VHH binders against DNA primase large subunit PriL (priL). Designs and how they scored, part 1

Every score and structure here is a prediction.

Target 1, 340 residues: DNA primase large subunit PriL (priL), of Thermoplasma acidophilum (q9hjd1)
Amino acid sequence: MILPDRKQILDRELIRRIADTTISGSGHSDGLSEYASIRKAAFAFVESAVLGDQAYSPIENAELAFIVWILAALDENIITARTIIKARDTVEKQLRLVEHYEDLEEFGSRLGIEISVFGEQIGKDHLYRIGVADFATYASRVTGSKYRLSNQIVREGYVYVDEDVMAKVLREAFVSFMFDTLDQIRKEDAIETIKSVLDDLEKIRESYRKAHNVRMIAGKGDASMFPPCMKEIIKNLESGVNVSHMGRLALASFLHKAGYSEDEIVPYFRNAPDFDENITRYQIKHISGEISGTEYTPPKCETMRSNHLCYMDDDPLCHREWMKHPLTYYEVKRRNRKIR
Structure headers, positions and changes below count from the first letter of each chain, unless a header shows other numbers; antibody chains are not in Kabat numbers.
F, E and O stand for the ipSAE by ESMFold2-Fast, ESMFold2 and OpenDDE, each averaged over both directions (binder to target, target to binder). V2 = 0.75 x the mean of E and O + 0.25 x the DockQ between their complexes.
Where letters were taken out, [cut] stands.
Atom coordinates printed by the task and the answers are left out, and those that the model quotes come from them; centres of patches stay.

## First folded at step 1 (VHH)

Design b1 (framework vhh_7b2m_4)
Fold by ESMFold2-Fast, scan of step 1:
Structure b1 (fold): chain B 340 residues (1-340), chain A 118 residues (1-118)
Amino acid sequence: as target 1 above (340 residues)
Amino acid sequence: EVQLVESGGGLVQAGGSLRLSCAASGSIFSSYAVGWYRQAPGKQRVVVASITSGGSTKYSNSVKGRFTISRDNAKNTVYLQMNSLKPEDTAVYYCAAELYGWSEFDYWGQGTQVTVSS
């Protein structure tokens, strides 16, 4: 299980040794073997996150430390976000598999959170006690009514939670820990510290570029003819910005109706930090009616406006009195291009 | 952990201008999308404008053409330039940061009061 340790992560000389050490170098063979393994695992973890691989990959403290320096040196927002999401999900899985309450207590302690077991049940249904301030800080970042303070047992400044709630709180505290630690490392310092592995950093950038290229579809028109609402959603996805469920539904259903296949739609979502190819493909199949039996109709302009997804700006076509649908915009643009 | 602090609010006459600032500390701010929200007394909190980590902007229809959102990542600050202010713009303005689409991360500032007199 990962046990967060900011002092170890920020040990620049240790990170330099991990980066610089080869198996054939002078020194202890045990340490040389360990450093090579840490380096390999850290790069593999970042690359898998960049490629959207959400398969469980356990990592140790030393791998986590080196990952932070890789992220600092890359200084690429989407790579950072994807890697931290993968680490968050890995940590949550590890926290749910602990055999002893002391493991969660130690994990919380490393993050500055005091956790105590006040168990009235046996098995996985242990009651954990956490201060209300810490609970409020981290639980508020988890979606779902189950994780709200109003749905917990609160007594005398403490919140009593089950293992599920505690794992969610601790994973969010871990994310804060990661970003706070990363903020302490300057890009230039990270590049200098791990300069011996810059070729591996460039491979990650190349993997990211190749995996996340949006393909132009001949014969169906191109993205330049999309209405500003859809262009804005695409720009936000490309920059790793929060795009609501409604925004993603709007884009996927629009592309489907515009004649884009599942394989042509998936690339538009690759830059989303929470991207999962299987979930994305499932949602596209559901929207297309392949598995739901009912095809989703893309939202009308009125629905886009009520969901704050309308960005007509100064576009004259969007301001036409008869412009009521994003698909109508696309059709007009395509028709005008065909005759001109 | 991200801490957000708003500043620049105040009292201004209709037709005037104000610049709000949202300063961040604690995390890599350039990775976050930042939005400006406002809440008038007795009303729900509504979105005003947002800016992505890459610099793409969105505006509510009520402020389009009058407000401009921008960011300075070197200063970990997001700005909201408010021009042609109307009494209806009177509200407490909040900034919020979020990292991921469909994410669970939301950080909010404490708010800054904007009052527009007629």
Scores: ipSAE 0.000, ipTM 0.175, lowest interface PAE 16.9, mean pLDDT 77

Design b10 (framework vhh_7b2m_4)
Fold by ESMFold2-Fast, scan of step 1:
Structure b10 (fold): chain B 340 residues (1-340), chain A 119 residues (1-119)
Amino acid sequence: as target 1 above (340 residues)
Amino acid sequence: EVQLVESGGGLVQAGGSLRLSCAASGFTFSNYVVGWYRQAPGKQRVVVASITSGGSTKYSNSVKGRFTISRDNAKNTVYLQMNSLKPEDTAVYYCAAESFYRGSLTDYWGQGTQVTVSS
């Protein structure tokens, strides 16, 4: 179970040892230290968060400590947010799996929150007690009327809550703890401390760039150069055939990355059965990052296949072993026009 | 695979009630804000009501006090209870799922269900 420990997280010499650990001599797996395993798990956790993988992956305190220094060295707001949200969800899962209420009391005490178990004294469910100030601070960050102060039992400065409410409050307190701890680390100090693994940091940045396609495709071709999957979606939209939401999202994000403006994209959707220009423009702005602040990445060939949107037919370019993305198809076709 | 399916539309007399359902499949529904939209003939699509993953609700002024949105995350379903229906409520009703956390950009739309209110 993860237990918040700011002193361990900020132990710069421990972090340096984790970063610098290598195989002692030309060894097999027996030559690896525990530190190498911690480092590997920490990088895997950050990468999974960056890629949007929400599957539960248990981590330990030492791994969490190293993750914080990875985030400090990267200094990328979106990567930091996604990683801390994944850690929050991991912590919530662990808190709900504890067999002893004392584990929640220990977790809270490490965050500076006094929690007491009150048992079944009010109803049949175990009740926890937390100070009203702490409750108000963290519960306000959870959506839903169930988590409002007005819907709790309040007595003499304490709020009495069930296990669900307590887990939500503690996960939010953990998020504050993570950001507060991260703010105590200077980027320059983090880079110097983990300088031996800067190549692994760059791999995280590359994973993020690939997942979020931060680069625009230079110039644009025409529709004849589009991959068959996109041509099929366009054909179906033009004929008024029902196209899934995923298919429409794939086309809009593809066109945006191909350099098409909002006004150039909207016409492709006019014959859709549920077409509405205002909603379509809103969705295009969301995909482009104009409203959301984050650009949507068009789906890979594998994702297109799993959603039954891949129409390779006999197209030889689609059957190349290295063809993994609809945008790659378009890039190859565009390049071939320029060199021939 | 990923889809939203609306049901419960139909013909009803003014002053009557209908309950619309929006069933989701192929994604983690509980993480999404879900909205009900409607489009009358010759009009633009407008938002009617929305509900967050935690159950907080918002309503357009035209339906406040008459419509109630609710969700059952265990059944991957959102409901729109429509009371005191008026001829002006006649429209195709759509549900849409939008990520509550703006770091997730995936939105999903249903096909729509027709609601006709006779005078």
Scores: ipSAE 0.000, ipTM 0.126, lowest interface PAE 18.9, mean pLDDT 77

Design b11 (framework vhh_7b2m_4)
Fold by ESMFold2-Fast, scan of step 1:
Structure b11 (fold): chain B 340 residues (1-340), chain A 121 residues (1-121)
Amino acid sequence: as target 1 above (340 residues)
Amino acid sequence: EVQLVESGGGLVQAGGSLRLSCAASGFTFSSYAVGWYRQAPGKQRVVVASINSGGSTKYSNSVKGRFTISRDNAKNTVYLQMNSLKPEDTAVYYCAVRGEWYDSSPLFDYWGQGTQVTVSS
């Protein structure tokens, strides 16, 4: 199974050796042929992720390490996100297949998370204990009432959870580990390190071009009249650039308040790297007040600025002293368009 | 109604073996994961081993290589074969069926009454 190991992943010279090894007709030893097998499995994993193949593809630490360098060299947001999501799902499967409960403690410790195995707590099969701060950070990324902090057993700073909840939390922590590790590798360094396999990188790009379809978002209404902050979020979603939770909340609540239905809002998120229609619809229902009982308003311009989501550019309307809200921008633009 | 009845406990010398049984009734046994837990005097109840509906097994590191969990779906029974017993294995052993968790509520969660295992030095 995959065990998080940043030092192994960032071992540039090991990655170079894996990339440089040729098995065909070379007479290499078993160790060298293992490098070629690792490289082949890593490229196959990335390609399968790009093509949307959800079948379980078992990989180990060496394959994962090489995958990270492939992603760094490609520097394509959709490829990166799809590959990391597939790795997340692979990790969850492997965590559920471990032979010993204590294997999850080892996995967690590699991620900087303290986990302890224990038995019965209160009338439930709660096998694991995790700190409240770590739980809150990662469980909030999992959809469903079962995974909310308010629905867990909490005692003296610890959350007591079953195997399902623990596997979900650890998979999300692993996603953060992957992005953080990838962030430490410069594209230029990755390209130089795996330069011997640039042809295989181009095969991945070709597979991506064939599978990648930039959807033209055809929502009903005046998207051309949206404020530049919302246009930037839409552009980033359409191009597969990672958009923060605050950015997604801002866009969904803005569209809802602008009169867009759930079915009209969903297409705006289809090219998001982590897109899941059920999760997206759940979030839209929550924002609209259908599930939460309270409508969410899009953030004010000041809040957008503090979250680095404000792109005023040279738009004079955004620079007006009285312009305090993205919805106000949209309303002014709609009025002006009707006059013309 | 669901019922789990443990048996097979007793007194045994260190290095000996015991086989625990858990007889289940009142539900579709083959569809559920089943686990063995133990509780020593003055200590918390801890997980020992589990087996899911597909036959996949998990063990606590403290019993690795010594205990084996198995199930017989035709007899609605789960077993715990305990070999190379140590005084530290002295505890009340419990059988439990894990409930499925849909949304905020477990479907089903049941525990047996337990069976005493005493390992003398």
Scores: ipSAE 0.000, ipTM 0.446, lowest interface PAE 12.5, mean pLDDT 78

Design b2 (framework vhh_7b2m_4)
Fold by ESMFold2-Fast, scan of step 1:
Structure b2 (fold): chain B 340 residues (1-340), chain A 118 residues (1-118)
Amino acid sequence: as target 1 above (340 residues)
Amino acid sequence: EVQLVESGGGLVQAGGSLRLSCAASGFTFSSYDVGWYRQAPGKQRVVVASITSGGSTKYSNSVKGRFTISRDNAKNTVYLQMNSLKPEDTAVYYCARDYIGSSWPDYWGQGTQVTVSS
């Protein structure tokens, strides 16, 4: 788990050792393989963020420290923003998976925020208490009425919140910590410190240029470009027809991969006869990898056919020999609209 | 109708073990996070352990290493294995279903008494 530690992140000599270590050059040695692994994970994390990959990527303090120096050396605002947002989401997931409720107290204390655990009911069953000033500072950055100070239980300068609110507040405090820490590193110092991996930095720049100029498969299009299988599931849900679990899973995972947020996906299920918003949101979080740690892959065309969810009709694109996946259909339609 | 029914409480000597069970009905058990809470006389109800629908567990520091929460989705049951029990563990233990994506209980069991004698 990531635990904020500015002194560790700013340990320039440790960062230099991580950058300079090579398994193929130095041979086998205790700790040398660890440094090379940290470096590779850090570059992979930055590249995935640049490419818009929101899947959970587990990292710890050592990887986070090296990521900060990569960002300082690159000095690219969009790369920095995307990477810190991915780190924010990684931290939120880790905070939800802690072994002890009190682990959030340690995380907060490292950010200068005092929090405490309570089990007593004070309105609804709230588990955490945080100072009102800190709450107001960070909760204002979270979208939704649930996260407004005016909608919280406030007593004697403290705000009482559940785990969801606490994790979101702490993730936003972590974002401030990241930018503040990054600001303490001079670009020239970062470049000198990790100069042995300048080739890997250039690979990140090239990945960014390609991602900037080309729409990714997870990028959002519109429903007119959806494959007929997904259109049929949507039509059945809208008309209140019962859709199988596999059909609902197929649609939710497809929409998620197409770039739709949880709040954008939920409306598709509202007319289902058994609709429950809380259950639907949980299933979407599970599919997206937010709580499971692994993103669910949408079913292939073969699986859709086996489950009687394939509606090819006379659509010529569905009948192409190479058409093996609903996401491939969507990407082809999106690409063809861009090429005019 | 959502129901949670606890069983397995009782009197046990310090250092002993008990296994609590919570049988759930009236909802899709596999889709919900569930947890165990306890309340000693004259004290506030506190969280002990929780388990997500995906099987991830979380514990209070007072019971970590001694208690283990688990679930059996086929039987719609959540368990709390309590080892190395201490007199301080004496309380009424409650099973609760949490709101999706949060640790806010929306339904509670009736509670089961655990008494640990010295």
Scores: ipSAE 0.000, ipTM 0.348, lowest interface PAE 15.0, mean pLDDT 79

Design b3 (framework vhh_7b2m_4)
Fold by ESMFold2-Fast, scan of step 1:
Structure b3 (fold): chain B 340 residues (1-340), chain A 118 residues (1-118)
Amino acid sequence: as target 1 above (340 residues)
Amino acid sequence: EVQLVESGGGLVQAGGSLRLSCAASGSTFSINAVGWYRQAPGKQRVVVASISSGGSTKYSNSVKGRFTISRDNAKNTVYLQMNSLKPEDTAVYYCAADRFLGYEYDYWGQGTQVTVSS
């Protein structure tokens, strides 16, 4: 189980040993093979995150420490975001599998959060107690009514929560810990410390270039003809900004109805920090009706407005009384292009 | 838009069994992690069981050994098999899914009533 330890992560001598370790090919592994294994696992974790593989990948403190230095040396916002999100999800899974409540208290303590188990251990669910300030800071980052303060038991400055809510709060606190720790390492210092693995860093950069390279998809018309709502979603995905579930559904279903194939749609989502190619492809198959049996329609303009995804601004076509659907906008633009 | 539908609730005698289903339908995408929760009148909503995308399960102490959570990813459905039911299991049962299309979201169903008579 990962246990946050800033002193261990910032141990340059340990990081240098991990980076510099090589295994002789005699058919016997040295004790140093542990460092080589940590290094290999850390690079694999970062590469999988960059490529959008969100499958559970167990890592421990030593791998986490080396990952932080890889991120510092690369100094790329999207690589950093994707890797920390994958680490966040890994930590959440580990927190949900703890057998002893002391492990969760220790995890919180290392993040500066005081957690106490409150409740009967025999025949009842574990209840955890956390300060209101810490709860408000981290739970506000989790979407859903279950995680709102108004749905918790609050007494004398403490919030009483179940294991699910506590795992989500600790997961978000861990994200803050990762960014705060990363900020303490200068890029040039990281490059110097792990200079022996620059070739592996370059492989990550190449994986990032391939994953981050969003190109105009040919053959389905000009994306300049897309309605402003879809253009805004694409712009946010391209810049690595988190786009809501409804926004992603709207874009994927819009592209499908516009005649885009699965392979043509997937690249639009590759720049998302939490991208997962297998999940994205499965969801596109759901939208197309290939596995669900029902083709999904993109949301109407009214639904886009209700979800704060409408960016009609001064676009005269969006302001027409008969403009009720993003697909109608696209069809009108395509038709008008043909008569000019 | 996103819809989680619980089914399988009802009235059963103590010692009996029920199987609850939580199905993602409509424009809902593949379910990632799913939990079953329950709420009895005048009590807070508490977790009963959870299952990860990889199939790892966790149970509350009150149901461990009696309830089994499972999933069918091809059908986007999660099940809760409830055996040896007790009157204190009487509650509205909810499912919640926390990730769709790569992003984490807390989506809740409308709930299904389970009543266990003594």
Scores: ipSAE 0.000, ipTM 0.154, lowest interface PAE 15.9, mean pLDDT 76

Design b4 (framework vhh_7b2m_4)
Fold by ESMFold2-Fast, scan of step 1:
Structure b4 (fold): chain B 340 residues (1-340), chain A 118 residues (1-118)
Amino acid sequence: as target 1 above (340 residues)
Amino acid sequence: EVQLVESGGGLVQAGGSLRLSCAASGFTFSDYAVGWYRQAPGKQRVVVASIYSGGSTKYSNSVKGRFTISRDNAKNTVYLQMNSLKPEDTAVYYCATRPWYSDLFDYWGQGTQVTVSS
């Protein structure tokens, strides 16, 4: 199983060896064969995540380490978010499959979280305890009444939880660990370190572009699945409140990327005080690439915040560390609706 | 520069004992798992014993109860105490190290010959 270890993930020389390993029919050791297998599994993992396949995919620390460097070299927010979500879910599954209770204690320790196995003293299933501050930090990212602090057993600064709650909290802490670790790798260093496999990185980009295009063509969700930033812009436009140029650009490009046609986008702008249908249609054609030759992508969450257009409110999905793009929010909501 | 140097091999009679040493340099030894492998003439290299950074150990069934692996982090050295040696223990013994997060052995020593006569 995966066990968080930032020092080992950042072992650049090991990553270089994994990237550079070439299998020939004879003369290699088991270790060299395993490096090639790790590389193959890491690329398969990222590609599956990019294609929206969130099925359990068992990986170990070596695969995880190489995946981090793939993500650093790609430097694509949506690919990174999808891959880390898949890794999060993989970790949760692995935590539930451990043979010894103390394995979760070790996992938490490596994330800087105080976890203890205490037996059945509080109740049959409440085998773990975690500090209340750590619980509050990570459990707030999990949807559902079962994960609220008010529904837990709290004694002397500790929260007593069952295996399900513990696995959910640890998976969210692992997400923080992944983003913090990724932020320590410079893109140029990652590209240099895994330069022997840059062609495989381009295959991932192509897979993502194809999946994105198919998803757009297949159809769109509805406005209930929009991120709060886009909902706020729509609300302001509908009420006749002035919306900045950047806000209008963000909404139009978001809707276009979400599969909305020009005729479907125009109505969103009709209540604007300065509305002109011909100008609005021209701008939408420009944004879509129909007359500019270049398709505009809606701004990242970081850019939305810088332009005072980020309205996260109480939305737990917006507060997740891997949420870097309004389109990622929309895609997550679409998939959740489609499954149910 | 990572280096592993094995020593302590030799010729011994069946039922005898040998102690192998593996001296490590060039890395933070205490953070790595270290294992012993052996390769008998005409056979594949197989794992004998391993010791993790925390001190826990694992043995192959063929040597469990006869061999003991230990480490001295202050000396950057791993030991393999081999008792009740059998002719089938004859092999070149290799020291190898890997980060504990990986099942891959990254660095190998040159090996030391152990010969057990009947």
Scores: ipSAE 0.000, ipTM 0.095, lowest interface PAE 20.0, mean pLDDT 78

Design b5 (framework vhh_7b2m_4)
Fold by ESMFold2-Fast, scan of step 1:
Structure b5 (fold): chain B 340 residues (1-340), chain A 118 residues (1-118)
Amino acid sequence: as target 1 above (340 residues)
Amino acid sequence: EVQLVESGGGLVQAGGSLRLSCAASGRIFSSYAVGWYRQAPGKQRVVVASITRGGSTKYSNSVKGRFTISRDNAKNTVYLQMNSLKPEDTAVYYCAAEEYFPTGYDYWGQGTQVTVSS
């Protein structure tokens, strides 16, 4: 499992050896074969993250170390964010699969966090103790009432938590560790260190371009070409009417797929009675996959209907038997507009 | 606006069984992750079991093997089947639902009392 080790990650000579090593296909190259396998797994991890693949991908310290240098050399914010989120989720999964209590203590220690299995058990559910300051710092980044300080057992400056809460706190501390470690590597140094695999870096950039283009399956047009369901949601938001979470999700994901940037999407929500720009930007980043790693598509027409968000009225295009998705409506309208 | 209504609590003898139900109002219940919590007098509220949108389940060590959480999205209901009940299981049981968006808005039920005697 991944055990944070900044010295190992920043071992430039080890990273260079991993980058420079090629498999020879014989038993005499066992160590060299291992380096080639690490490099291959590291590139595959970054590529899967770029493509939005959130499937569990177990990696070890050596793969993680090489991934950090790939990210430093690429110096692309979205690639970095997606990869670190995938690593965060991998770490959480590994922490939930540990067989020994001491494994979480060691993990925390490597992140500079003092945690321990407490001598007295307050119940079978509370196996770990963490300082209140560390808990507050990292638990605040996790959504849900379960992770609030008010829902924990606090005694003598310590918070007593179950394995689920501890895994969430440690994964967030790991994210901070990753960004702090990455910040210590200069782009120019990373490029020089892994220069033997620049072709593989270009493949990652190509995968990113393809993934970015795929996310924009519906190109920009204007609001007059939007399906009536999206127009109704926009109308309600502009008039200050409360729109359901599903309605807001539908509109934000539709606009994102239509090629709208975060800054272009935010204004649609400004007149909502409960508008908060930071929360809205967080939701848009979550929908786009920037912080969630998973890109959300707007609901199908069936789902819009079952949620009372369908306003097809007498619109002929909505009544076509093949019309099953709001994005399909938009694409048809965009194509037809080009003819006129 | 979203309401969680709990039912199925009551008095039962040690070794007995109870099924708790959490019925949710609202549109797409299947988009919610749902958890069961309990709170005994003078103690903090602790998690008992949870079920994700996709049906993955997790249990506290104190109930693993005895309790089963399940969901019926067609009925907008989550169940907690409690078997081999012990006096230590005596508590008010709460249902909680997490928003689809990570907004920090959680919906809580009013709680249902479970009392295990002897």
Scores: ipSAE 0.000, ipTM 0.121, lowest interface PAE 17.6, mean pLDDT 76

Design b6 (framework vhh_7b2m_4)
Fold by ESMFold2-Fast, scan of step 1:
Order: sequence, then structure tokens, then C-alpha cells
Structure b6 (fold): chain B 340 residues (1-340), chain A 118 residues (1-118)
Amino acid sequence: as target 1 above (340 residues)
Amino acid sequence: EVQLVESGGGLVQAGGSLRLSCAASGSIFSDNAVGWYRQAPGKQRVVVASITSGGYTKYSNSVKGRFTISRDNAKNTVYLQMNSLKPEDTAVYYCAKVYDWGSRFDYWGQGTQVTVSS
């Protein structure tokens, strides 16, 4: 079962041994067989995540540790997010399969979260207790009214939750733990440590590239074909005019869906008064699905209008009753250009 | 392991001042925006101020004009100067890496308690 262990994950010497292990003689060594098995399972896990295979695939701590170094060496946006989200779902499944509630307490303790079993409700149902701050931080990331603070019992700074809610909270805390741990590994160090398996890393990149291309809604095109709403946002950013949060989200998600890379999107924000390249890159990674595992959908025309970002003026295409989305405008313009 | 350590909280009377410090390990201060957040009992954690790696600052409307955020990258420290404190400023104050669009916080400290009397 996976148990958060940052010291084990960051054990560079162990990771090097796992990467460097080859069949010696006839391949009968038990220790060498174990390392080879860990490496094989780790690559299989990352590849399945890249291909969108969400089937439960149990992994252990050593496999998770090697997965983190694979991700650090790859340094590829959606691969990291999908793999960590698949690990999150694996952890949730494993937490729900524990026979003893003390295992959840140990799991939380390793994440720095104080949880405990405090009372029983009905039958075998246990009431778990977690600090309000930790609950607010992690439960807010889970969709559904059942997981909202307003639907929980709160007393003296603690939130009392059932097993389902606790498993969801712990899985989200685990995601934060994984991204924080990954951030502590330099790409260059990861590449050096697992250099013996660089060919396997390139296979993952190729699998991701092929899968990513199939998902693209619109190919990269001339900015002249962008809808007037996106042109206005670009104009304002270029002139250093303040652009709202929603306007920036709209442009970044639109460009991402249109096939623009992170490096191609960043320059659009360079003249903003609060421009910070690292923050901008992180926001683009969030929108692309790298950090959340889910791509942000560009806002529809109705949402653009509600946020005062619609600049349709006299554009005939924007006034069509079926024109509901900025991406649809872009696709129609590209299609019309092909046939003149 | 990345850690943020908050300090400088305490008990003050309304109209008083406090200076909070956030000391960090690792590269947070060179590469990232850092913000100050606060959470009163039973309320959500909310951002009060942030500063980018380039020094650009943002403030919530409730503290604008009263609080000043600054950074010293050589000391790996971010500061929050709090002036004209009000009872409603009473909260545990946290520092963390800021992500504007996603509101995602990857690095949290233990917090420092600020109590404003009267």
C-alpha cells in the first residue's frame, strides 16, 4: 500500500540502483529481480496514465518513488498531472480497502495532517476528525455538495466526517505532497540519476505526443482569424492596459486549445503590469491540465458577455444565432479560409 | 524539503502595528510570487497581499493602504507590515506560494497568530 514517505522518494541512491539494474548472468538474483520489477511497473503506470487508462493499477512505495523521478526527468506538462492524478485515485482506492481505521491515521500523519477516529455513527461507520484549516484546504478541491464545509459537523476547530469524505480529503493532501516532492528534484539531477533508462523516457514522450495531437480541437493558425473578443484582450495586453482575471483565463485557454504551446502563450502576457514569467507559466500549466489533470475549458460567448469581454461590434459571424463559442468562431474562420 | 516559517504575530491594540516575517528554504523567493493569507476561526483562508519575483504587489480591498508587503531575496524572507490594525484583522496569518488563476497553494507554513484587541 502507498504510504507518503518523502525521504524514500528522495533517496537518489535507491533510485539510481533501480534504474541501473540489469539481468546479471541468468537473471536469477532476487534483489535484481525486485528492482527490475519496480522499474517495469513504474514505466507501465506512467504510460497507462499518458494513454488515459484509468483502470485501478496497484503500486507500492518504491514504484511511486521511481515514478516521481521519471516525471522529474521527463519534465512534461500533462504527463506529470495525469500520472499524479492516477496515483491520487490509486491511493483513494487503497485507503478505502484498509481493514483498520488506524491506517488512515498513519497516512494522514505522514502528510502532516492530524486526524483521528472519534466515535461511531451507525453500524461500522466511523466518525473521523480533522482540523478545520486542513479540511478547508483539501475538501474545497473535491466536487459535490457532500464535501462542502457547510454540510459537515464542526466543533472546537475540528470537522467530523465519514470514511468517504476522509478518503477524499487525504487523496487531495497526497496530491499536494506529490507536487511538493516533485518540485524538490532538479530536472538535470533526475536525468543524470536515471540516465540508463533515457530510451524508455523517450518512448513515453512519443506516446504522449501522439495522444495529445489526437485531442487537439483546432490547429495553430493566423491570429487574424481570432474572434474579436480575443483580439481585444490581446490588444489590451500589448498596450499594457489592465486585463481582468477572466480575460486572461479566456485568452490563455483559447490559445492552448488552438494549439499554442506554453512558450508561445507566455509572450502575450509580457506587457501586463504584474507580469511574472514563473507565475504566468504555472497558470498556463494549470489551464492546460498539467497540475489538475483536467484542461480548463475556454468560456462560452454567454460567459464572455456576462464578464463584459464580448466585442462583437458589427462582425456578422458573431451575430449568428448558432455562434455560442469563441473556438467555434476560430474554427469557422479557418474552414472558410481553406475554401477561399 | 521546502518549509515556510512565519513569525512576528502577537497581541496589539486597535490602531497598532505589527511586522510579520516569512522565512523560506529553497528557491521559492527567486522563482515565485509569495503571498500572505489569513484565517479566522470558522472562516475560509483568504489572501491579503502578494508580491511577485519582480516586486509587483497586490492587496485585498480590506487591507489596501494599511498593509505593505515586501521581499528580501538575499535573506529568503517576505515581510508584511501591518499598520492601523482593526479587530477584524484578528486571524492566523500564513505565507505561501501564490497562483493567481488557480488559487493553488503548494507551500504552507504553520502560521502566526495576530490578535487585535478592542
Scores: ipSAE 0.000, ipTM 0.134, lowest interface PAE 15.4, mean pLDDT 76

